# Ledger of designs, part 3: VHH binders against Guanine nucleotide-binding protein alpha-13 subunit (gpa-13)

Target 1, 348 residues: Guanine nucleotide-binding protein alpha-13 subunit (gpa-13), of Caenorhabditis briggsae (q4vt39)
Amino acid sequence: GCNSSSLNKLQVPEVRASRSNTPASQKSSDQSYSHIRLLLLGSAESGKTTVLEQVRLLYKQHFTESEYFHRRAFIYHNIFKCIKSLCRAMKMSDIGFADPINMGRSQSIIADEENHYGIFSKELAEKIKCIWADKSMQSLYARRSQFNLNDSAAYFLNNLDKINTLDYKPSDRDLIMAYVPTCGVQNVIFTASNQSFQLFDIGGQKIDRRKWATQYEGIDAIFFCLAISEYDQKMNEDMVTNRLDDALKLLETISEEPMFATTPIYLFLNEIDVFCEKLDVIPLSNYRKDFPGGDQDDALDFMENLAVAALGKRDKSLYRVYRCIAIDTQMMAELLSTVFKDIMKRKR

## First folded at step 11 (VHH; from k26 with D115Q)

Design k31
Fold by OpenDDE, fold request of step 13:
Structure k31 (fold): chain B 348 residues (1-348), chain A 127 residues (1-127)
Amino acid sequence: as target 1 above (348 residues)
Amino acid sequence: EVQLVESGGGVVQPGGSLRLSCAASGFTFRYYALYWYRQAAGIERELIASISSGGRTNYVDSVKGRFTISRDNSENTMYLQMNSLRAEDTGLYYCARAPSGSTKTAWQLSPSEYQYWGQGTLVTVSS
């Protein structure tokens, strides 16, 4: 699967923020516009990073060259990883390629042990394109949840010709669609509605409870991303634990954490689009026996109820639930605006 | 830019029929609930019909059995088929989109919570 787990070993060079000695400009009365501090939480691939990227995009946080470089590298790597995963899945499937020529191409990709953090050779790119264009491969992709393929794979594979250029610079959309594992703690400072916010993304690090006490002190709100589409998926780590269940458990843990007893939680039920599409092929009842059945709306309501249940005894005033598609910039713009207004209202 | 544009209004006799359309643009149409509101003269705007993203429909009692809300996601258009029109149905009809991310039902939303409205289309039922 196009899983980000192996990329955690890439030591992102600590970009030493060069302390630009900007001269001690005059102590303008730093009205210490106290940043509202936001904690972004969610399971791996829940869309939390996407939310962060949307915030950056929407509130004009520019990426550094190093950040672009890093993301570019990951985009290439992810493309290759995804196609390789697809090839492997095809091999394991009794489906076979619609074009027999793609068998050899697929074998070549599977045998390629390079990570490919850069531009693909013309030959490799052609192989990838041909394989991706195969009708059987497309059918397999429709069932991509079975092998935990990233939902953005199609986006990048469809845009391979644009991406596989010497001067490739990720577009804003590319950045939104890219899955880049967060290493460590990322923070973004931005201004919304004339208020300064600081959003912390704590990467897939097992929330070390010990670290919680110090790192999460003074958090004004929690953003929790939950990919509801993952109801049929298992954790990559053990291939046994259901991803949705794990995420719900995390939500429960966070909600019950004494440190956050009065911290409002903004719950983003993410990947509504993927969820809805998946329901047509993979019935929710197959994985959730507690689902009484029904249509798409019933299923969405059910997922919402699961999430709300995970919040436990939390006061209703201390959480908000939203249904979202994190990759939808327009939706997220509107949603985040609503959320920030709510947060500001609470701080008054 | 998000846009909702109503059409299909007009003058009709009691017992007549009209079909309203709401053409949507600037957002991912298929993932939003949509609503029809109407406003009669001197009366507050009222919700009359809703359709979820999944196609679940709801109606106020006054229009049940007469009006049908529907949507075509391929055309980014919502419709309101109005049959057996009455004088009381006269008013300006508005299309509205659910707020992004909202989990509220149509009846839980206040008009002030809606981010996007159409300009409305006038329906006049007169003898």
Scores: ipSAE 0.827, ipTM 0.959, lowest interface PAE 0.5, mean pLDDT 88
Fold by ESMFold2, fold request of step 13:
Structure k31 (fold): chain B 348 residues (1-348), chain A 127 residues (1-127)
Amino acid sequence: as target 1 above (348 residues)
Amino acid sequence: EVQLVESGGGVVQPGGSLRLSCAASGFTFRYYALYWYRQAAGIERELIASISSGGRTNYVDSVKGRFTISRDNSENTMYLQMNSLRAEDTGLYYCARAPSGSTKTAWQLSPSEYQYWGQGTLVTVSS
């Protein structure tokens, strides 16, 4: 988990989204077309921000040098936060390192109160690499649900040598994988298949969900991201509430909202890769008593059925369900193309 | 660039065996279902076997018990082991990949929904 006090010391530009406010006269056949308006929803860390980043990458919404620098700083910070959290989890579980030298390295990491927004010293980088490579640490990471650890940690920790160089510039992949705190509402205006779209992301801000739903009149479709891999994860806020259960409740609330009664929901069952990797190590049946057992296909079907059940009585014509890996750019390019075409067909 | 490349076809006597390969690149192979199709002269392509990302297999009745579909995720390759070959097995053999995001089974998909087809590999069963 991130330390909220450390994050409060950064100045983050506020972005205010435009409300959808389209007068009826702008929809006439003789007027210039307005944007098809898409609302991107899902719990924090559901992958919805990654979907926004994929849209930015695929539809040519490039980052400024300032945005690259900001993201690079957070990549270093997140690597350090992740390894520190793993060291604390090792200590709390009384699990001994396979290499006893790593005990001293771990104590040094835990005691280090610096935020580390820049390149690591040679000494620190070596500590992180040695701790991460330790067989006991790898075994602990496989059981990370007990410690509420971020699923993306392995990506950055496995790539430390590439990242910890003097002239490191984040790759497109690094930008897709990075978690960077945002404030306010973000939106992207883009063109796909000669049609203008506007995608709203309300990430990084907790708002009154009743008031929030009212603010977005004229939404043409909802993208809802559900991270099915989070069946083993607990909410940071209380460390008791299951993240998947909370996400399913949110989906139910959105599906029942009268404002969206005729709004199609495009449901993205995200993190298929993480889900499949976890199944043999972190059994689904330990977290879902209603799962009858079976192979990977049975588990995927079960998760799809849970998501469809959360849509309640919603007519089948008013939703689509997709399996995805939001960090997989080729898959997302193909999937988003299909989704945009389906949305355009609905509008004729 | 997504590519599917079939190989292993040839001429074989009735009752013989062949092993077909489908080498894949340009996508995350492990997380896609994969399919073998067959096209006989003058006939549309027909699905003959499927393998899910999790390894679950299904076959059309005419090849069941004679053909075995498999995958090697470390080599990004799908296989079709064909035993007890018959003259009616003669045709072009194609591999296909599930559309991104699809929750449909192979038998729910139509051939027009696939974006990627290889050139095929010819299997001729004759005495």
Scores: ipSAE 0.726, ipTM 0.912, lowest interface PAE 0.8, mean pLDDT 82
Fold by ESMFold2, look of step 12:
Structure k31 (fold): chain B 348 residues (1-348), chain A 127 residues (1-127)
Amino acid sequence: as target 1 above (348 residues)
Amino acid sequence: EVQLVESGGGVVQPGGSLRLSCAASGFTFRYYALYWYRQAAGIERELIASISSGGRTNYVDSVKGRFTISRDNSENTMYLQMNSLRAEDTGLYYCARAPSGSTKTAWQLSPSEYQYWGQGTLVTVSS
């Protein structure tokens, strides 16, 4: 999506209630004949939903018409909320548009209170394209840490012409790149290496914590997603709390939870691509006083150590740590294959 | 699909130079560490040089100062510049890519952990 941070306060209405997977409460009594049950956790912007979508794509889960409709609607909504956030950031910065005509377009976007779950009018699409193409806007976007804009925003804005057609059907990559907040429990049943798995996504700490209680029992392993690129980002809810710090606290809470004391945690340090590229313009030391400095490799090692420290006293046999780019399907195919094999070895 | 293709091997006299290339495809090259391994006849492959995604390099002692590993992310290619070649440098040279998700350094990995290998390129150093 364009601005996942701004969208955490807005819930997409459920247009179609469809479930293709068995509820978690219906666990089989014999592990050799039952699903291995995996709980997917992480903050709303961690990339955990992208991991779920990669599993759906890689393990031949067909996207239903309802899934395409939901994702398509949210893609339009994300694009509009994203450009609106950029326009507000430009206004707050008091930096003038390179093309003065874009000031009027920007004011029009800011004033527009519609949700935009469908194709944009030709007039609106033109405004969005012109504002996005403005050189001053591009310069502002390069420093996006100052207004909490998500890292995938450029993907959809650069492709607006493809997206804004009556017959648009999201590509597999569009579905991977789209941010859709989790509302309620989502799960996927799939087969990897002749073993059946069920992966549950029960939302993030700030919105869906109450629902986690229904999913604690019967979990064989936890996938925890942590977006290391968010070291410079603030929470939308208060614009004060650092997103990385909040995610680390969530990890600590999960690791210390008595119900998960013997449950292995597979930790995905996500968005290493954004992290490494961001280091060029937003030094890690500006946000982590405990970082002693160094090159990209030192920064990656520091982030890994920081995440492991959040696991506290958890035995080393009860966690694995991986670096990933959740939107990179080839990398995730290889990584997930390794992870599922490790999980199966533990069950022996 | 993922491919690693070595080239640039040949026959050279002691003291000579060769430049090896590893052309990569099928993955996002810039986010992976890359390695050169060498295999003499009848011996297991041995790590000789590594380059991280950020460009940090490391070498086994026997090649330090003589070999230089480098990468060109725009061309998806890794190189090994081999100078002052010696008879003991003779062998098959392989490139390898770090396993997806790995947090291990090159020294912590064994050859069995790699998902992809090239075919190798033969370097012969003889009088």
Scores: ipSAE 0.735, ipTM 0.907, lowest interface PAE 0.8, mean pLDDT 82
Fold by OpenDDE, fold request of step 13:
Structure k31 (fold): chain B 348 residues (1-348), chain A 127 residues (1-127)
Amino acid sequence: as target 1 above (348 residues)
Amino acid sequence: EVQLVESGGGVVQPGGSLRLSCAASGFTFRYYALYWYRQAAGIERELIASISSGGRTNYVDSVKGRFTISRDNSENTMYLQMNSLRAEDTGLYYCARAPSGSTKTAWQLSPSEYQYWGQGTLVTVSS
């Protein structure tokens, strides 16, 4: 049970939208560059945070020192969490390590109850590297969806020597690959194509409908991230609910929300790479009996159709569907450019 | 930077064969659909073949049975094998990549929607 309790105290200051009561008077032609307001939605680990990071990267939103510090800490924490999870999974699988020496190393990691938010000791780093390099561990990693391991784990574990330095500063790629849970509501203001945008990322908080009515008034567009690779995965909260089904239900809920009746939805079918790779090992038909079968293209089409079905009776003019890899910066640059142009066109 | 570079064009006699290549760089090749276009003199550029990211192929009727589109993801290269070439096949051949995120089929895309084209390679079929 990941005790959610202690992370509560990083009160990201509620930037109180100061209702500047600017008096109505002076018609100054201030072309009030009205921000186009975007709402970013998606299930946990759908890639929504990655999309936000891509926007920040692509549109030159500099990270503060505190933001770097926070992300750095999470990178270390996630590395340790991932290796511990892998060690536990190995223990449960009865597969065993290719090198028996790694059994003792694995046990020591499992027994380590400390939260690691900083540089690992040389000893710990060596243990992690040795365990990760084990052939049996690599085989287990290929089945990482069975124990809901983050897909970026390999990236960080492969770069541990670069990361585990006193002066480590996350690279742009590190920031894109890092999973940092969003606490509360984060917003980013950026300029694209000479238009100002404001993107809101809502963390895993249960959408309080009451709060929605006031906080999300005036949203011009919704970005919805759907990880299509999660067709075989269960929610961590109950270990029963299918992640894809839950995400589709959320999409349905958002699409049917009266406040969004005229709000265009940009649907990002994310993790195409993971999905395609997974299909070779974990047949879609094992989890989706309604899938008639077929090749990779058929499977992608099927997922698209599921997502479109979740949009329900929404007018076709009020949604766009894209296939994407959120961690692919080049792809996202092109895709987001297209999306922003479309949004601007709708506002004219 | 995204690049598409066509090669393999040349002069060939009617009934001959030619293999075109499109070398791609600057993007994740395996996740994009790719297309061959051609442009004859005085005629608009036309789609002649498509290959999906999954390897599904489609052809216009005029090249069916004669041309084969293929891809090698390990080499980031797309190919067009052209057999039984005809005088009507003469033209500039272009490689194109699907727009990022697009769910449109090859036939639903307009040429203006393509962001990246190769420079083209000239194919001349003459006796």
Scores: ipSAE 0.826, ipTM 0.958, lowest interface PAE 0.5, mean pLDDT 88

## First folded at step 12 (VHH; from k31 with S102T)

Design k41
Fold by OpenDDE, fold request of step 13:
Structure k41 (fold): chain B 348 residues (1-348), chain A 127 residues (1-127)
Amino acid sequence: as target 1 above (348 residues)
Amino acid sequence: EVQLVESGGGVVQPGGSLRLSCAASGFTFRYYALYWYRQAAGIERELIASISSGGRTNYVDSVKGRFTISRDNSENTMYLQMNSLRAEDTGLYYCARAPSGTTKTAWQLSPSEYQYWGQGTLVTVSS
């Protein structure tokens, strides 16, 4: 379980939106291209941050050196965290390693209490590679949802040789695949279709209702990410609450919020790839008794219906539902283009 | 770049068979619904068959029982097996991909919503 607890101390400086009280005087015809303001919401690991990264990539928002450094550090940390989690899961399982030598390597990794935010030693990298290459480990990875392992773990572990270099710079794909928890409120300003947008990503903070009233005033649209693949997963915080149910409850809360009564919601049913793959090994009926059964299409329709139901009595004109794979850049390019056009149409 | 390339068109006699292919590239093929359209001379382009990402198929009445739409995700290719061809089946056949993220069924989509079409392949059914 990615214990979100210890990362609290990296105070990402609150870029205080300096309310420049510029006095109202000069009517300069500056067509103040008013930013369309977008709020990005979703549960932890729903793909909301990935959507933000896609926006940055697609609309040429360059990362600063500091941002690259930060993301690089998290990539290393996540790789180590993932392999450690896999080793722990193997230990708890009755499966065992295909190669007995990997038992000692696994124990060494589990015993390593250091936070790795940089290049791994050659020895450590070799241990990680050997463990990951183990056939039993690969079998365990196929059941990664049972211990809430990130779906991008395989991507990074498969590319460890490329990543574990002194001059490593994350590629665009690496940035898309990397899970970096959002601390506080992040915003990105970008231009699409000759319109300026401002996208706000709010991470990890308990939505203080009091803060909502002031911080989210003037939101033109809400992007809500829902990972439909999480139907079999529990929350890391309590290991009891179903992630999908929690996310649906959040959606309901947002939809019923008076502040957003007239704010259109764009719902992204995310991780359809993971969802479809899971259906083959983890029947939806085992977790959703209200699912009448059926094929992949029926299951997708069912998830859509759950999400629509969570929107409650919201007017149909005030929400759109999409199926997506947030890590698919081509798909997201097309989808976001469609969404932005729709938003602009509503503002006219 | 997203590409759809139709092939397999030709001249066939009434009652004959033809198999069309649509080779796809530049997108994650397995997660998209795909469609066959056709356009006869002087007639608007019409949807004739659809296949979902999950493999669910639908047909217009005029081709039911004669045409079979299928897909091979490993080859990124969609097919249309056409049997018992009729003169009325003559036309340009187009492959289309569903818009990204759409939850609309094939029948709810307008042609203007499609971003990607193939160039088409000509099917001529004549004695």
Scores: ipSAE 0.830, ipTM 0.960, lowest interface PAE 0.5, mean pLDDT 88
Fold by ESMFold2, fold request of step 13:
Structure k41 (fold): chain B 348 residues (1-348), chain A 127 residues (1-127)
Amino acid sequence: as target 1 above (348 residues)
Amino acid sequence: EVQLVESGGGVVQPGGSLRLSCAASGFTFRYYALYWYRQAAGIERELIASISSGGRTNYVDSVKGRFTISRDNSENTMYLQMNSLRAEDTGLYYCARAPSGTTKTAWQLSPSEYQYWGQGTLVTVSS
């Protein structure tokens, strides 16, 4: 595996050679042909890994048994971290549990420093269920956008009985909803509309440009994920740097990179669900003084304009902007189909 | 499977009212803009009203003040309240959903960009 300390710098590791076969063996004695090569970029927690998972799901890639084991472990870990974060939020907000017994359970959860990569004990599972069912906790969770939480927390917590069994195997939905950090360079080869694609997901948060010049020549398109809901969030690394500003600077860097000067950028403005829900309780104008105010549509337009501004002088034909919810499989199926069609049209 | 099902059409006299419904399924309704189109005989399908995911509404001038678009996210249903109906309002009424991922308003979209259309509900205004 990969750990959090190794993810603070974007590395361009050695990419193993992939081979594709040509459509007609009589036209070539070499049985390979080129893939359309896609580079998936974005800061940590931008949703880029979820986009990769959607591609794996929608284009029928297989998960290995070790991947299932790894994902299952992170599902338990994420459930525990989620309920612990909610317990801390309850305590810090000085909100009392509706059932006073849950105060003791909550304190026990907060004090528990285990990572919980496996099945919960009966005792722990009961604590989690009782805390989650508490009416005050449910009221706190209803305001989850203030904590930058999406629907994945409730999804897993509501299914705890199914998940906390020895025979549990993650469903496709479970795999999409679970967050698992990207370790190293991931390389997915898939077919859409009879065209072979190769999608590179580079782990880490910081670009090392010298390695890009040697490893990623011939990128046909860039997918860039930007989580617009993070306008009020700070980087975990320093708790000072605004996450949105950092993501916009990364986008600017990519757009200005000479090797990508003619490479189309497909920009995914992710987490529109969290963004729209957050606007009512955390005004955008408190964090972006350049936002003139207005309704939800004005705020979405403003975020789109910020992202387009970060693209600088890039010609309009060399980028597309999309709104998405990366964990929404139906939306992503439709969106990715449109995107791959556009990419294939450009290659002609 | 994404479905859009229009209902509520019928025959009404000039000056009358109708309420159309568009029942939606197979997608996360709340986060999509929704549209009403109409098609009179011999005329291209035209956009008449839009409602954004945030509830902002827009109308073509010919229906403004007479028609009201609304949505109920809890019922996954969009509505068109049609008042003061006129003979020229006669036609087949369609609902449409914004294409996934679009940043365009309804007024910027080409009809070819829509991924789904309903089958329509017929409104006839005659005496």
Scores: ipSAE 0.738, ipTM 0.916, lowest interface PAE 0.8, mean pLDDT 83
Fold by OpenDDE, fold request of step 13:
Structure k41 (fold): chain B 348 residues (1-348), chain A 127 residues (1-127)
Amino acid sequence: as target 1 above (348 residues)
Amino acid sequence: EVQLVESGGGVVQPGGSLRLSCAASGFTFRYYALYWYRQAAGIERELIASISSGGRTNYVDSVKGRFTISRDNSENTMYLQMNSLRAEDTGLYYCARAPSGTTKTAWQLSPSEYQYWGQGTLVTVSS
């Protein structure tokens, strides 16, 4: 699977923010517009990072060159990882390539142990394109959940010619679609509706409860991302634990945390697009025996009910549930606007 | 930009039929619930039909059995087939899109919560 886990070892050089000694200009009575502090939570690959990227995009947070560089590297790596995963999956499926020539190409990719954080050779790019264009491969991709392939793989593979250039700079869409694991705590300050917000993304680090007490003090709201499409997927770590169940458990834990007893939770039921598509080929009832059956709407309602149940005894006034597609910028723009307004209303 | 454009309104005799269309653009159509509202003269705008993203339909009692809401995701268009039209059906018909992310049903939403409306199409049922 295109698992982000191996990239944790990339020591992102601590970009020493050069303290530009801008002179102590006059303490204008900058009314300490107290930042509204937001905590972004969710399981790995829940779309939380995508939400962060959307916030950055929508509220004009510019990426630094280093950030672009880092994301670029990850995009290349992810493309290669994804195609390699697909090749391996093909090999295991006994389906075979529609074009037999792709077998050799696939073997070559599988044998390639390089991480490929940069531009692919022309030869490699051609191999990737040919393999991806294979009809059998496309069929396999439709079942990508079986081997935990990232849903954005097709996006990048389809755009390989645009990406695999010497002067490649990730587009805004590329950045939204890219899965970049959050290492450490990312903090984004932005202004929405004339209010300053500070959004904290705490990477897949096991929420060290001990660290929570100090680091999460003063959080005004929690954004919790839940990928509802992961009902058929297992955790990469043990290949046993269901991803959705794990995420729901996390939600429960967060909701029951005394520190957050009065903290509003904004729950984003994410990846409704993937979920809906998946339902056609992977019945929910196969994985959720508690699902009474029904159509797409019933399934969505069911997921919502699961999530609400995970919130437990939390007061209804202290949570909001939304259905979303985090990669949909227009949707997220509208949704986030609604959410921020609600948060501001609560603080008054 | 999100746009909803209604069409198909006109003058029809009692018992007649009309088909309204709402052409949508600027958003991912297939993932949104859509609604038909109507506004008669001097009356508040009322919800008359809803269709979920999954195609589940609901109607107010006054139009049940006569009106059919449908959608074509490939064309980004919602329809309202109106049969057995009555004088009481006269009004401006509006297409609306569900707010992004909402889990509320059509009947739980207040008109003020809607961000996007069409301009409306006039339906006149007269003898």
Scores: ipSAE 0.831, ipTM 0.960, lowest interface PAE 0.4, mean pLDDT 88
Fold by ESMFold2, look of step 12:
Structure k41 (fold): chain B 348 residues (1-348), chain A 127 residues (1-127)
Amino acid sequence: as target 1 above (348 residues)
Amino acid sequence: EVQLVESGGGVVQPGGSLRLSCAASGFTFRYYALYWYRQAAGIERELIASISSGGRTNYVDSVKGRFTISRDNSENTMYLQMNSLRAEDTGLYYCARAPSGTTKTAWQLSPSEYQYWGQGTLVTVSS
C-alpha cells in the first residue's frame, strides 16, 4: 500500500481514475446517486488492486496515456523487485547458482537500491536475464509459493525482451499481472448488466474512520479482498504482525462498524492457487493452531470459516463468500457477473 | 469459450463396464471441482459423483463401489469408470463444472446454478 516503507518513497505520477470520488457537496445529485456505490477494501497485498483492474478490463474502462505510463513504470519496478527478492532467497538457501558468474550478478542486484521505474539499461537487463535463466534459480522458482509468489513473476521475466523496449505499451494481461500500489481514493464508474456502478478503491493500509464519514456515505455494498495464502506472511511495515491476522481484524472492524450495519459484504477469498500449492510444503497447522488438520478441501473450508467468524454476528443475508484467483480473468468474469447480479437483486 | 464434451457412452450388457470422459477447455481446469450427472428418461438430472480440485471424491449411494470418478489435470479431462452396470444406470450422462467462486459442494448446488453443461453421452444397459 501507500504507507509501506518501500513504497512510501515513490516519486511516480499519481494514479488517475476515470472520475474522482463523489464529494459531499454533490452526493445528493439525482444522477450521481443513481450509481450503485461499491467500496473496495482489503490490505495492499490482498489482491484488491487486481480485482479493480479486472473490473476495468472486463467492463471496458478506457485508460488514459498517463494511466498507461504509471502502470508501465510499476511493471519495471515489479520486475526488479521480483528478481531482487529471488536473489535474496537464493542467498538464504543452501543452493548456489549453477553458473558461478551469476553470484556476482546477484550480489550486484541485491546491492542496487534504485527503484527502477523505467527501461533497464542493456547491462542491467542482461544481468536479470542471465540470473533468471540459471538452472538453480529456476529450481528455486519452482518452489515460488513458499515465497508467496504467484505466476506473475515468471510471466514478466520470461517476456523481458518485449517489455524492455522504448515503444512498450502494457497489454491487458500485463495490467492484470502487475502490482500497482493504491494511493488515495480511486473512483471508477462503469456499466454492468445495464446498471451503472461506482467503485471506490481505498489506498493506504489503515482505515481512518473520520475519512469514512466524509467519503463513504451511501455505500450499497462492500467488496472485501482477503488473501488466504498469507497465513505464513508478516507485514512489511513491522515484520512481526501476521498478514492474515491483520486482514481478519480489519474485516471484523468493518463488519462491526455502525455505518455499515446493513451494508452487504461481498468477501473474496483470494489467492486460492498460491494457498493450495503452499499447503504441500508449509503446513497450515504450523501457523493456525486451531486448524484440526485434513486435506486441501478441509483447509479451504477452515479459511472460509475463519473469514465468516470475523464477520461476527452479521446476518447471513448481509454477506456472501467467494473463492477466487484474482489474476484469472475467465474466473473473475464469471464471478463478477454473479456478484453484480446479486447486488442488483438486493436493490430491487 | 468454456466447453465440456462428454464421450464414451454406448450399449452394454448388465454387469458390463464403460469409461466416460469429459474433455474440458476455456478455463483453469486444475482449480475447479467437477461433477457427473445422469438423466434417465422422464426424470430430473441426478448428481452421481463429484471430484474436488484436490481430488476428494464423493458418490451417490446407488453407484458407490461400482463407479470411480477421476481427473487428469495435464489433459484437462475428467473420467467416470462405470463397472457392474445395471439397467437402472441407463441414461444420458453429463459433466458439469463448479460455478466460479462457489464455496458450496456439488451436493448443495442445484442444477440451475451451473454456468456450463456438456451435451451428454448416452449409456444404454440392456440385454
Scores: ipSAE 0.739, ipTM 0.910, lowest interface PAE 0.8, mean pLDDT 82

